# Ledger of designs, part 5: VHH binders against Elongator complex protein 6 (ELP6)

Target 1, 266 residues: Elongator complex protein 6 (ELP6), of Homo sapiens (Human) (q0pne2)
Amino acid sequence: MFVELNNLLNTTPDRAEQGKLTLLCDAKTDGSFLVHHFLSFYLKANCKVCFVALIQSFSHYSIVGQKLGVSLTMARERGQLVFLEGLKSAVDVVFQAQKEPHPLQFLREANAGNLKPLFEFVREALKPVDSGEARWTYPVLLVDDLSVLLSLGMGAVAVLDFIHYCRATVCWELKGNMVVLVHDSGDAEDEENDILLNGLSHQSHLILRAEGLATGFCRDVHGQLRILWRRPSQPAVHRDQSFTYQYKIQDKSVSFFAKGMSPAVL

## First folded at step 1 (VHH)

Design c1 (framework vhh_6qgx_2)
Fold by ESMFold2-Fast, scan of step 1:
Structure c1 (fold): chain B 266 residues (1-266), chain A 124 residues (1-124)
Amino acid sequence: as target 1 above (266 residues)
Amino acid sequence: QVQLVESGGGLVQAGGSLRLSCAASGRTFSSYAMAWFRRAPGKEREFVAAISWSGGSTFYTDSVKGRFTISRDHAKNTVSLQMNSLRPEDTAVYYCAADLSEYFLGTPDEYDYWGQGTRVTVSA
């Protein structure tokens, strides 16, 4: 986990808020460091984690996790981490004979919009264990990334319904957390992307948006991070707070600077 | 914005049943937790029942558990309250409410949008 990001978010593994949906968004840059942050954070918080990885492999996350001080292999072996590897499983779902329902069954039923099997997988993965077994602090669902579902032909409304089902179960019923990544296509004519981003933004308690620099690459600044805190039921004066930082990513850490204060300028 | 309109209130005898319905304005209905509150003559507004965005989780005040059932229909943009085994103490104006918060466990100040109410009178 990135201690510097924890400092900006005023959180630690020992005192994290529960019941929250965090939206991770990236535009013209790679926001995956935010996913790696939250994955390692919740594993260190001793949470039960269901990770829906729709494009990257287990090995990809395992390598980065090691640098951030967590073993995904051991977490999976001890039952703390349930990992759904979308790309690897897709071949089996598409080509196998009809047998038991699969979490990715929606891939067989192109344009059906049915994400119920995926939701049932999440519910089963995060349901409370019996008191005779090891207990985890609270459940967490991570999804990297929802934009893949749009690319596969799922409508934004179907994806939002899936997220609302997950939120009702994970955040409200089980008092856990959700973290989802969505790519901002940057295309004003991409209605499905806009519907998905707007719907998730309205339901999120925290939005982290990683943005590429408009003027191109700089060795000492990799992008900008916008942090938006939301309190939907509170008066407008207290409802939303926003902050913007420039960031530089390193192998085991990330540095944040007030806007215009990067080392390259100073 | 979100507008909520209640219907189905009326006069019913003790032991009878009524079904209240709340129609939403056509905003993204599924993104809201929905609740019913009531205000009896001379009393403050109190929580009755709530339902999550998916309809998978429901919560009831103790006095109505087993008698009232809350449900939602996403296709019709409605939330309903089926009231069975009604008692004179259930007499009140019933309000539909919508909440964007992660918790909807019973205080009126958690809810952002309210209907105008529908009156229910239960005679002995």
Scores: ipSAE 0.000, ipTM 0.109, lowest interface PAE 20.1, mean pLDDT 76

Design c10 (framework vhh_gocatamig_d2)
Fold by ESMFold2-Fast, scan of step 1:
Structure c10 (fold): chain B 266 residues (1-266), chain A 120 residues (1-120)
Amino acid sequence: as target 1 above (266 residues)
Amino acid sequence: EVQLVESGGGLVQPGGSLTLSCAASGSIFSINALAWYRQAPGKKRELVAGITSGGSTVYMDSVKGRFTISRDNAKNSVYLQMNSLRAEDTAVYYCAADYSLEWIGSEDYWGQGTLVTVSS
């Protein structure tokens, strides 16, 4: 995990809030460092993690995890991490006629939009464990990334329904957390992407948006992070709070600068 | 299980052109950053050009306008088009990739290198 990001979010592994949905978004840049942050954060928090990786491999996350002080291999071995590797699993779905529904069966039925098998996989992975197994602090669902589901022909409404069922189970019933990544296509004509982003924003307690620089690539500043805290409670006086920081990504850390405090960018 | 394989190196006359290719293997479908480095005998390795998954590019000053980096995400490949080659461009060229985070200059994976010789 990135301590600098934890400081901005006022959180630590031993004092994290529960019942929350965090939306990670990126535009004109790669927001994957945010996924790596939350994955390592929740593993260090001793949470049971179900990670749905729809495009990247286990080795991709394992390499960064090691740099951030967590072993994904050991976490998986001890039953703390349940990892669904989407692209490898898709080969099995295509070439094997399954008696039982596969979590990625929707890949064959993308036009129909049935995400129930994926939801059932998540529910089963995060069910409370009875005696005989290790007890974890709380469950966490990580999805990298939901934009893949749109690319496979799933409608935004179907994806939002899937997230609603996951939220009802993971956040409300099991008092756990969810973190999902969505790419902002930047295309005004991409109606499904807009529906998905707006729907997820409405359901989210925290939104982290990584944006590429208008000036282009720079070693001193890699992008801009917008943090939006949503207050779904009944404050009557309070409103949503937002902050913006420029960031620089390094091997094991990330540096944040308030607007106007970073080095000149050209 | 990630391997980077360079190709396209060789002997070329000053003023000539050459295209280097680098392909990633091991069933990895996404690479966050790709870069070309070079190392001349007795010199340290230096960054020649880099490209991120989003298409942002960086070039060393001496190659701007002469070299062009591009990528093909479907093929997990990166290319370096080298024009107006000079004797000073003679070096072993290395492909480097970062799968962990989107940045250039701190890549985790390196190819074996391909020799480019610019001489008469």
Scores: ipSAE 0.000, ipTM 0.096, lowest interface PAE 21.2, mean pLDDT 76

Design c2 (framework vhh_vobarilizumab_d1)
Fold by ESMFold2-Fast, scan of step 1:
Structure c2 (fold): chain B 266 residues (1-266), chain A 121 residues (1-121)
Amino acid sequence: as target 1 above (266 residues)
Amino acid sequence: EVQLVESGGGLVQPGGSLRLSCAASGSIFSDYAMAWYRQAPGKGRELVAGITSGGSTSYADSVKGRFTISRDNAKNTLYLQMNSLRPEDTAVYYCAASPLEDLFYGDYDYWGQGTLVTVSS
């Protein structure tokens, strides 16, 4: 996990809020460092993690996790991490005879009903063990990334429904957390992307948006991170707080600068 | 297309039980997420229990272990079994339906007229 990001969010593995949905968004840049942060954070917090990885392989996350001080292999072996690898399983789902519903059924038909097996997979992965014998602090669902579902032709409404089911189970019933990544297409004509982002923003308690920067002057800056805190129970004037930082990513760390204070500007 | 009619409300003593029913019209009941909401005197509407088309359920903390939501797709009927009733459960109970299969989030598109439950000491 990135200590610097923890400092900005005022969190530590032993002091994390529960019942929260965090929306990760990126525009004109790769926001995957935020996914790596939360994956390693919740593993260090001794959480039971269900990771739905629709883009990259287990190996990809394992290598980055190792650099951030967590062993995904050990977490999986001890039952702390349940990993669903979308692309690696695609051949089996597409060409296999339908004997029973698969979590990745939507890869064959991008219909709303085909997300039910994925929801049931998540629910089974994170359900409590026998009464009073929980080994883990709380459950967490991580999804990297929901934009793949839109690319397969599923409407934003169907994706939002899937997230609603997951949130009701993970955040409300089980008092756990959810973290989902969505790519902002940057296309004003992409109505489904806009509907999905707006719907998820409405449901989120924390939004982290990574944006690309023009490279001409800020050579030592990789992007800009906007942090938006939403507090539905607070009066409107105190409900939302927004902060913006420039960032530079390194192999094992990330540096943050107040807007306009990067080394290239100073 | 979807019309919801609640029934089963009434006066009951603390510790008693009551079963609410919601009859739905329309050909797509089995595809809809269903929920029970309640509104106590002087308070806003709050979600009590939800059930997806697939049968997954969720409950408010205040009713978990006491209330059970269920559905019968053959009869197009939603139920709420209420046990160990408390005076604070006094409210008008509403049936709600959504084609989005939403359990606790988003707006439900269809609502019934409500059925009054009074838990009197």
Scores: ipSAE 0.000, ipTM 0.095, lowest interface PAE 20.3, mean pLDDT 77

Design c3 (framework vhh_7pa5_2)
Fold by ESMFold2-Fast, scan of step 1:
Structure c3 (fold): chain B 266 residues (1-266), chain A 123 residues (1-123)
Amino acid sequence: as target 1 above (266 residues)
Amino acid sequence: QVQLVESGGGMVQPGGSLRLSCAASGFTFSSYAMSWVRRAPGKGPEWVSTISGSGGSTSYADSVKGRFTISRDNAKNTLYLQMNSLKPEDTALYYCAKDLFEDIYSGYDFDYWGQGTQVTVSS
């Protein structure tokens, strides 16, 4: 995890809020460092993590996790991490005749918009085990990334329904957290992307938006991070608070600068 | 074009008081909520206080409630922060920030930050 980002969010693994949906968004840049942050954060918080990885392999996250001080291999072996490797699993679902529903069963149904098997996988992965041992603090669902579902032909409404079911179970019933990544296409004509982002923004407690620089990368600044705290279920008083920072990503750390304090202001 | 110039910082002993000022120009001051944000060395920015465009609504961080008072003079395009009962933990660079919106209740986003003014509380 990035301690610098924890400082901006005023949180630590020992005192994180529960029942929350965090939306990660990126525009004209790679927001993956935010996913790596939350994955390592919740593993360090001793949470039970269900990670739905729709593009990248386990090895990709394992290598970055190692740099951030967490072993995904050990977390998986001890039952703390349940990892769904979407691209590899999709091949099995499409080409193998299976009798049991697979989490990615929707890939076999043309334009069905039915994400129920994926939801059931998440529910099963994070449900409390009826044993005399409370091993994990609370459940967390991480999805990297929901934009893949749109690319596969799922409508934004179907994806939002899936998120609603997950939120009802993980956040409200189980008092856990959700973190989802969505790419902002930047295309004003992309209605499905807009519907998805607006729907998730409305439901989110925290929105972290990574934005590319106008001229691209530079040596000292890699992008801008907008942080928006929302309280959708609370009165309008102090509902939203927002801050913008420039950032520079390094192997094990990230540096943040208030807008106008970075040496590279363009 | 938008300019925010903070002043009034300095060194003060614990229990003392300081009044910070922020002179704003380049925008219609009364149409935007204004905030004070501080940053201690090696730490991330901490929001301190916000006041609505009209001055009718104010909000404070728990760490400063009852000790700090935010106010504004829309005729002079100036924002103030009256700091009383200062503690060593209040030592930080204090920034004036312009929000995107007039109303603190509908949410806000900081467009512009000033250069900051240093407050040091030490014995």
Scores: ipSAE 0.000, ipTM 0.131, lowest interface PAE 19.2, mean pLDDT 77

Design c4 (framework vhh_gocatamig_d2)
Fold by ESMFold2-Fast, scan of step 1:
Structure c4 (fold): chain B 266 residues (1-266), chain A 119 residues (1-119)
Amino acid sequence: as target 1 above (266 residues)
Amino acid sequence: EVQLVESGGGLVQPGGSLTLSCAASGFTFDDYALAWYRQAPGKKRELVAGIYSGGSTVYMDSVKGRFTISRDNAKNSVYLQMNSLRAEDTAVYYCAAEGLPYEFWTDYWGQGTLVTVSS
């Protein structure tokens, strides 16, 4: 995890809020460092994590996790991490290697009903067990990334319904957290992307948006991070609170400073 | 026109106290989160404290328990009460207003006020 980001969010593994949906968004930059942050954060918080990885492999996350002080292999072996790898499972789903519904059935046909098996997988992975072996603090669902569902032809409304069902189970019923990544296409004509981002923003308690700099490239600044806290049930006039930082990513750390105040950008 | 004007900076000895004030104009103050940032010579600008429209607050770890941020919506002002000041608190302190509509992030900054903690 990035201690610098924890400082900006005023949180630590020992004092993290529960019942929250965090939206990670990136625009013309790579926001994957935010996913790596939350994955390592919740593993260090001793949470039960269900990680739905729709593009990258387990090995990809494992390598980065090691640099951030967590072993994904050990977490998976302990039963702390349940990892769903989209790339590896795609062949089985597409060619029907088994008759029973697979969590990734939506890969065969993008429709609202096909997300039910994915939801059922999440629910099963995170449900508590009354065996005395359940030693985890609370459940967490991580999804990297929801934009894949739009790319497959799934409508934004269907994706939002899926997220609503996950929130009802993970955040409200189980008192856990959700973190989802969505790419901002940057295309003003991409109506489905706009519907998804707006809908998720209204459902989210925290939004972290990583974006490229408008002024072009700078060696000492990789991008801009906007942090917005929302209260989805509050009237619009009282729900939004935001801060903006420039950032520089390094192999094992990230540095933040106020927008436009880096010597290289100033 | 949006303006944020800081005041209250100055020279103070270690262990002393100062109160910074920021007077805002040109926007709907009640709708915005207000924050104090600081930048020391050769250092990055960092968030010191923030206060949201509803009154909830956030603080950087090194000032928690020593600094208190508050706002007065009737006066369109935000304040930073700084107690038990240390040499490391020496910096230019900036007032910032951040708000939405959330599609576009609008950041307003003051010009800053210098705080020097020296014996």
Scores: ipSAE 0.000, ipTM 0.158, lowest interface PAE 16.0, mean pLDDT 77

Design c5 (framework vhh_7sr4_2)
Fold by ESMFold2-Fast, scan of step 1:
Structure c5 (fold): chain B 266 residues (1-266), chain A 121 residues (1-121)
Amino acid sequence: as target 1 above (266 residues)
Amino acid sequence: EVKLVESGGGLVQPGGSLRLSCAASGSIFSIYAMGWYRQTPGKQRDLVADITSGGSTKYGDSVKGRFTISRDNTKNTVYLQMNSLKPEDTAVYYCATEYLDVIGGPEYDYWGQGTQVTVSS
C-alpha cells in the first residue's frame, strides 16, 4: 500500500471504515495503481479478500504486491485471498470441460446477461466461517475491472444489478467493503459507460478518479487524482466533498501535489 | 530481502513438548502474517498454524488444541509451542511469511531450510 494515499484518505489498515463501496475510475490514464493500493491495504488489514481479476494475471498482481510488502501467493495459500483469474478461467468455461457451476458461466452463454454464478462465487468466498472462531476482520470484494463486462456485451443495468446484490451482501449484511474499477471511455456517445459510471457513483461512498493531464505528457507528473467523498443522505450542499491532487507514480511509492504546485505542469 | 532462521527442532518421546522459533530479518516483521508448515516424507506440505500481524490465529485440524502459535514483534520472532507430541507429528517444520512468494514448495528457498522434529520411542 501507498502511505501517501492513506494520508490523503485519512485512513490506516487498523482503523478503516466498514460497509463502504469505493469506486475507482480512470480517464486517459492507467488507474491500476489504485487497485494495487487497496489490494495490499486490505491484506495488511487482515481482511478476507475476494479478488475478481478480469484482465490481468495473478502473476501481475503478485509482482506488484511484493513491492508493496504483501505476498499474494501466501495470502491465497492461507485462505485469506480468493482469486478469480478471468483469462485462465474463461477458456475452461467457454469450452466447457467441467460439469461444476463456474462463476464466469455467462461467457459460455454468449452474453445471456446472467451474472448470478459470479455473485454466488463472491458470496461463497466471503461467507463467515462455520465455526464460532472468526479469523479475518471483515470481508472485501475487489473487481478489476467492470468495463470488461460491458466489452463482453453485458448491459450497464445488468452490471449495476450485480453490484447492488454484492453491496447488499458484502457491505450491508457482512459489514465489509467493496472496491471496483471502471474505465471512463471519454466518449460522450458511449451511453452504457455513462449509465454504469453514474449508477456506481450514486452507490459509492468514496470515488477516486485518476485523470490524464490536460496539458499532455510530463516527466514529473503522471496525472491528477480527484477524491470525492459522498454522503448520500445529506443535502447536495453538504453531500459531496472533493479534493484534487497531481500525482507521480514511483517504483514503491506515489507522490501527491496540490493542483498547480508541480513546476513541470505550470 | 526477508531471511527466516528456524530453530528448536529435535528428537522427543511421545507425549513430550518442543518449542520452535523462527527469527526474521531484513523486513518490518510486525506488519506481516507468519505461518508454520510441515512436510512428512512422501506427503504434501500441510499448514500447521498461522498468525496475523494483529495476533489472530488458525490451526490445522490435527494439531488444534495441542499446538499454540505466538509472536514477539520486538524480537521479530514467531513461535510454535508443541504439546502432547505424537509419532505422526514427525516432519520437517518450515516457517513462512506473507512477504515471500511461493515458488514451488518446501524444497525452494522461499520458506527457509526447515527444522526436523522427530517423535519416536
Scores: ipSAE 0.000, ipTM 0.101, lowest interface PAE 20.6, mean pLDDT 75

Design c6 (framework vhh_lunsekimig_d3)
Fold by ESMFold2-Fast, scan of step 1:
Structure c6 (fold): chain B 266 residues (1-266), chain A 121 residues (1-121)
Amino acid sequence: as target 1 above (266 residues)
Amino acid sequence: EVQLVESGGGVVQPGGSLRLSCAASGFTFSSYALYWYRQAAGIERELIASITSGGSTNYVDSVKGRFTISRDNSENTMYLQMNSLRAEDTGLYYCARPELYDFMSSGYDYWGQGTLVTVSS
């Protein structure tokens, strides 16, 4: 996990809140470092994690996890991490005639009904189990990324329905957390992308948006991170809080700077 | 132009029933999931019930078994049937739909004015 990001978010594995939906978004840049952050964070918090990986392999996350101080292999072995790998499973779903629903059958047929097996997989992975299982602090669902579903021809409404079902189960019923990544297409005519992002933003307690720099690339700055907190807890504090930082990503750390200031000047 | 108009609120005694309606216009109603939110004085708006475009429903635990959300696509109307009402159900009830705007906005732009439900003896 990135300590610097934890400092900006005022959180640690020992003091994490429950019942929260975090939306990760990227625009004209790669926001995957945020996924690696939350995956390692929740494993260190002793949470039961269901990770739906639709783009990258288990090996990719495992290698990054080692740099961030977690073993995904050991987490899987002891039943803490349930990993659903989209690329590896795609061959089985697309090329095999299967009689029972597969969690990833939407890869074969991109329609609303095909997300129900994925929801059922998540529900079963995160349900508390009695007798013989290790006890975890709370459940967490991570999805990297929902934009794949739109690319396959799923409507934004179907994806929002799926997330709403997951949130009802993971956040409301089980008092756990959800983290989902969505790409901002940057296309003003992409109605489905806009519907999905607006719907998720409304449901989210925390939004982290990684943005490419407007003036192009700099050696010492990789992008900007916008943090939007929804803080509806007190009558006197009804407005959302927003913060913006420039960032630079390294192998096992991330550095944040005031907007318009390079690391070389600090 | 998208419009949502709530109605059906009122004063009712504990254990009573009310039916709320949300009349929608300006969009393809059948294509959208729709939500009921509740806001009590001094408390944030809470999502209490949802219905998908396909008719599947979800509820927060405190209303499960007492409230029923439904929709009539031919009338562009969503309903909330509230039974066995409790004092804790008192508040403003809003219907909501996802909106096409900057995704950094944290809410639905097309919420109605709300309809007040008061449960008191």
Scores: ipSAE 0.000, ipTM 0.123, lowest interface PAE 16.5, mean pLDDT 76

Design c7 (framework vhh_6qgx_2)
Fold by ESMFold2-Fast, scan of step 1:
Structure c7 (fold): chain B 266 residues (1-266), chain A 126 residues (1-126)
Amino acid sequence: as target 1 above (266 residues)
Amino acid sequence: QVQLVESGGGLVQAGGSLRLSCAASGFTFSDYAMAWFRRAPGKEREFVAAISGSGGSTFYTDSVKGRFTISRDHAKNTVSLQMNSLRPEDTAVYYCAAGSPDEVLQYLYSGEYDYWGQGTRVTVSA
């Protein structure tokens, strides 16, 4: 996990809030470092993690996890991590007929995909074990990333319904947390992307948006991170609090600083 | 009665600058986020820029980042859009809007704004 990001969010693995949905968003850049942060954070918090990986392999996350001080292999073996690997599972879903519904069965019929089996997989992965055998602090669902569902032809409403069902179970019933990543297409006429982002934003307690620079990466600044906490009970003048930091990503750390200031000054 | 009145539009040559202003009345200005949207001939209304009620957060569409700057003046109840390095593609009617979006992404959606001005026309010649 990135300690610098934990400092900005005023949290630690031993003192995290529960019942929360965090939206990760990226535009013109790769926001995957935020996914790696939360995955390692919740594993270190001794949480039961269900990770739905629709883009990258287990190997990809395992390599980065080692650099951040967690073993995904050991977490999976001890039953702490349940990993659903989209690319590996695709061949089973597409080519194995006459089998019980797979969590990824929506891959067979992109335009009319049913996400209920995926939801049921999540529910089974995170449900409490038999009494007297509890080993984990609380459940967490991570999804990397929801944009692939739109690319497969699923409507934003269907994706939002899936997230609502997951939130009702993971956050409300089980008092756990959810983290989801969505790409901002940057296309003003991409209505499905806009509906999905707006709907998730409305349901989220914390939004982290990674933005690329206008001229691309440079050695000292890789992008901009915007952090927004929802504060519905605050007076209107203070309700829309948003903070912006420039960032530089290194192999095992990330540096944050105010726009127009060098890290050395901060 | 709530009123938003835009000014500052006109004809300008590519590479030039214009400053749009919007005067607000009839509501508590500091409680509302302010935004600029535009509609070009043959296109839908699109988001340009927004500023939170406190003035602490600003948002821009990618095509204007680095060229346009939104600001607000609570003492004058005005929001301004400074438009630099104008391009023919910036030709549109520009609208001032006031609303109360709860989340960052909602600032981009015209449906989150309750009050709208009549618009001011900006024409950028090649």
Scores: ipSAE 0.000, ipTM 0.112, lowest interface PAE 18.7, mean pLDDT 78

Design c8 (framework vhh_vobarilizumab_d1)
Fold by ESMFold2-Fast, scan of step 1:
Structure c8 (fold): chain B 266 residues (1-266), chain A 121 residues (1-121)
Amino acid sequence: as target 1 above (266 residues)
Amino acid sequence: EVQLVESGGGLVQPGGSLRLSCAASGFTFSSYWMAWYRQAPGKGRELVAGIYSGGSTSYADSVKGRFTISRDNAKNTLYLQMNSLRPEDTAVYYCAKEPMDYLTFGESDYWGQGTLVTVSS
C-alpha cells in the first residue's frame, strides 16, 4: 500500500471505515496504482477480498503486490483472496459449455448483458464463513475495471444495476467495502460512459480521480489526483469536500505535490 | 480575482459555424472543470457542454454531434466549436468555472458578461 496516499485519506489498515463504496477513475492516464493500493491495503487489514480482474492477470497483481508488501499467492491459498481472472475465465466460458452459469456467462450470450451470474459469484465468495472459524475482519469487493463491461456491449444501466445489487449485499448487508475502477473514455459520443460515471459518482462515498497533465508541469510528474469525499448526511456546505494533488509514482511509493483544496458551497 | 472573458459571438446563418473563446485568469485553470452555458431570451440558463481537467467532455443532448468543447491549458483558454447552427441556438453564451466539490457539471453559479450568438436567415 502507499503510505503517502493513506496519509491523504487519513486511513490505516487498523482504522478503516466499513460500508463504503470507493470510485476510482482515470482520464488520459493510468490509474492502476490506485487499484494496487486498495488491494494491498485490504489484504493488510485482514479483510476477505473478492477481486474481479477483467483485463490483467493474477501474475500482474501478484508482482506489484509483492513490491507493496503483500503475497497474493499466500492470500489466495489461505482463502483470504478469491480472484476471478476475466480473460482466462472468458476463454473457458467460450470453449467449455457447462450446465451451471459461470460468473462470466454474459460473454456467451450475444449482447444480452446478464450480470446475475457475476453477482452470484461475488455474493458466494464474500458470504460469512462458519461462525466457529471467524478469520477475516470484513468483506471487500474490488473490480478492475467496469469499462470493460461497456466495451463488451453491456449498457451502463445494466452495469449500474449490478453495482447496486453488489452494494446492497457487500456494503449494507455484510458491512463491507467496494472499490471499482472506471476509465473516462474522453469520447464526446460515449453516452454510456457518461451515464456510468455519473451513476457511480452518486453512489460513492469517496472518489479518487487520476488525470493526465496538459502543460506547465515537469517531466517527473505523472498526473493529478482529485480526492472527493461525499457526506450525504451533513449540511450542504459539508456535503462534498475536494482536494487536488499532483503525483509521481515510484517503484514502492507515490509522491504528492501542489496541494489544492475546495470546500463545498451553495 | 477570478475573471472569465468570453468572445467570438456574432450573427451567422442557419447551418453555419462559430468558434467561441473564453480567456480565464485568477485561478489555476488546468485544475478545474470548465463549462459553457447559454441563456436564450425569456428562458433560464442551461448547460451546453463541459470539459474535465483531463480533457474528457460531456454535452447536452440538443448539441451532441454539432458542438465541440476543448481547452488549451497553456493559454488558460476554453473553446466551443459550434457547427450546424440552428435558430434555437440563439442565446448569450457564458463560460463557467465548475466547483471542484461537485461530481457533475451544472452546479456553477458564476457567469460573466457572455457573448451573444444570433442564428438567423
Scores: ipSAE 0.000, ipTM 0.128, lowest interface PAE 17.2, mean pLDDT 77

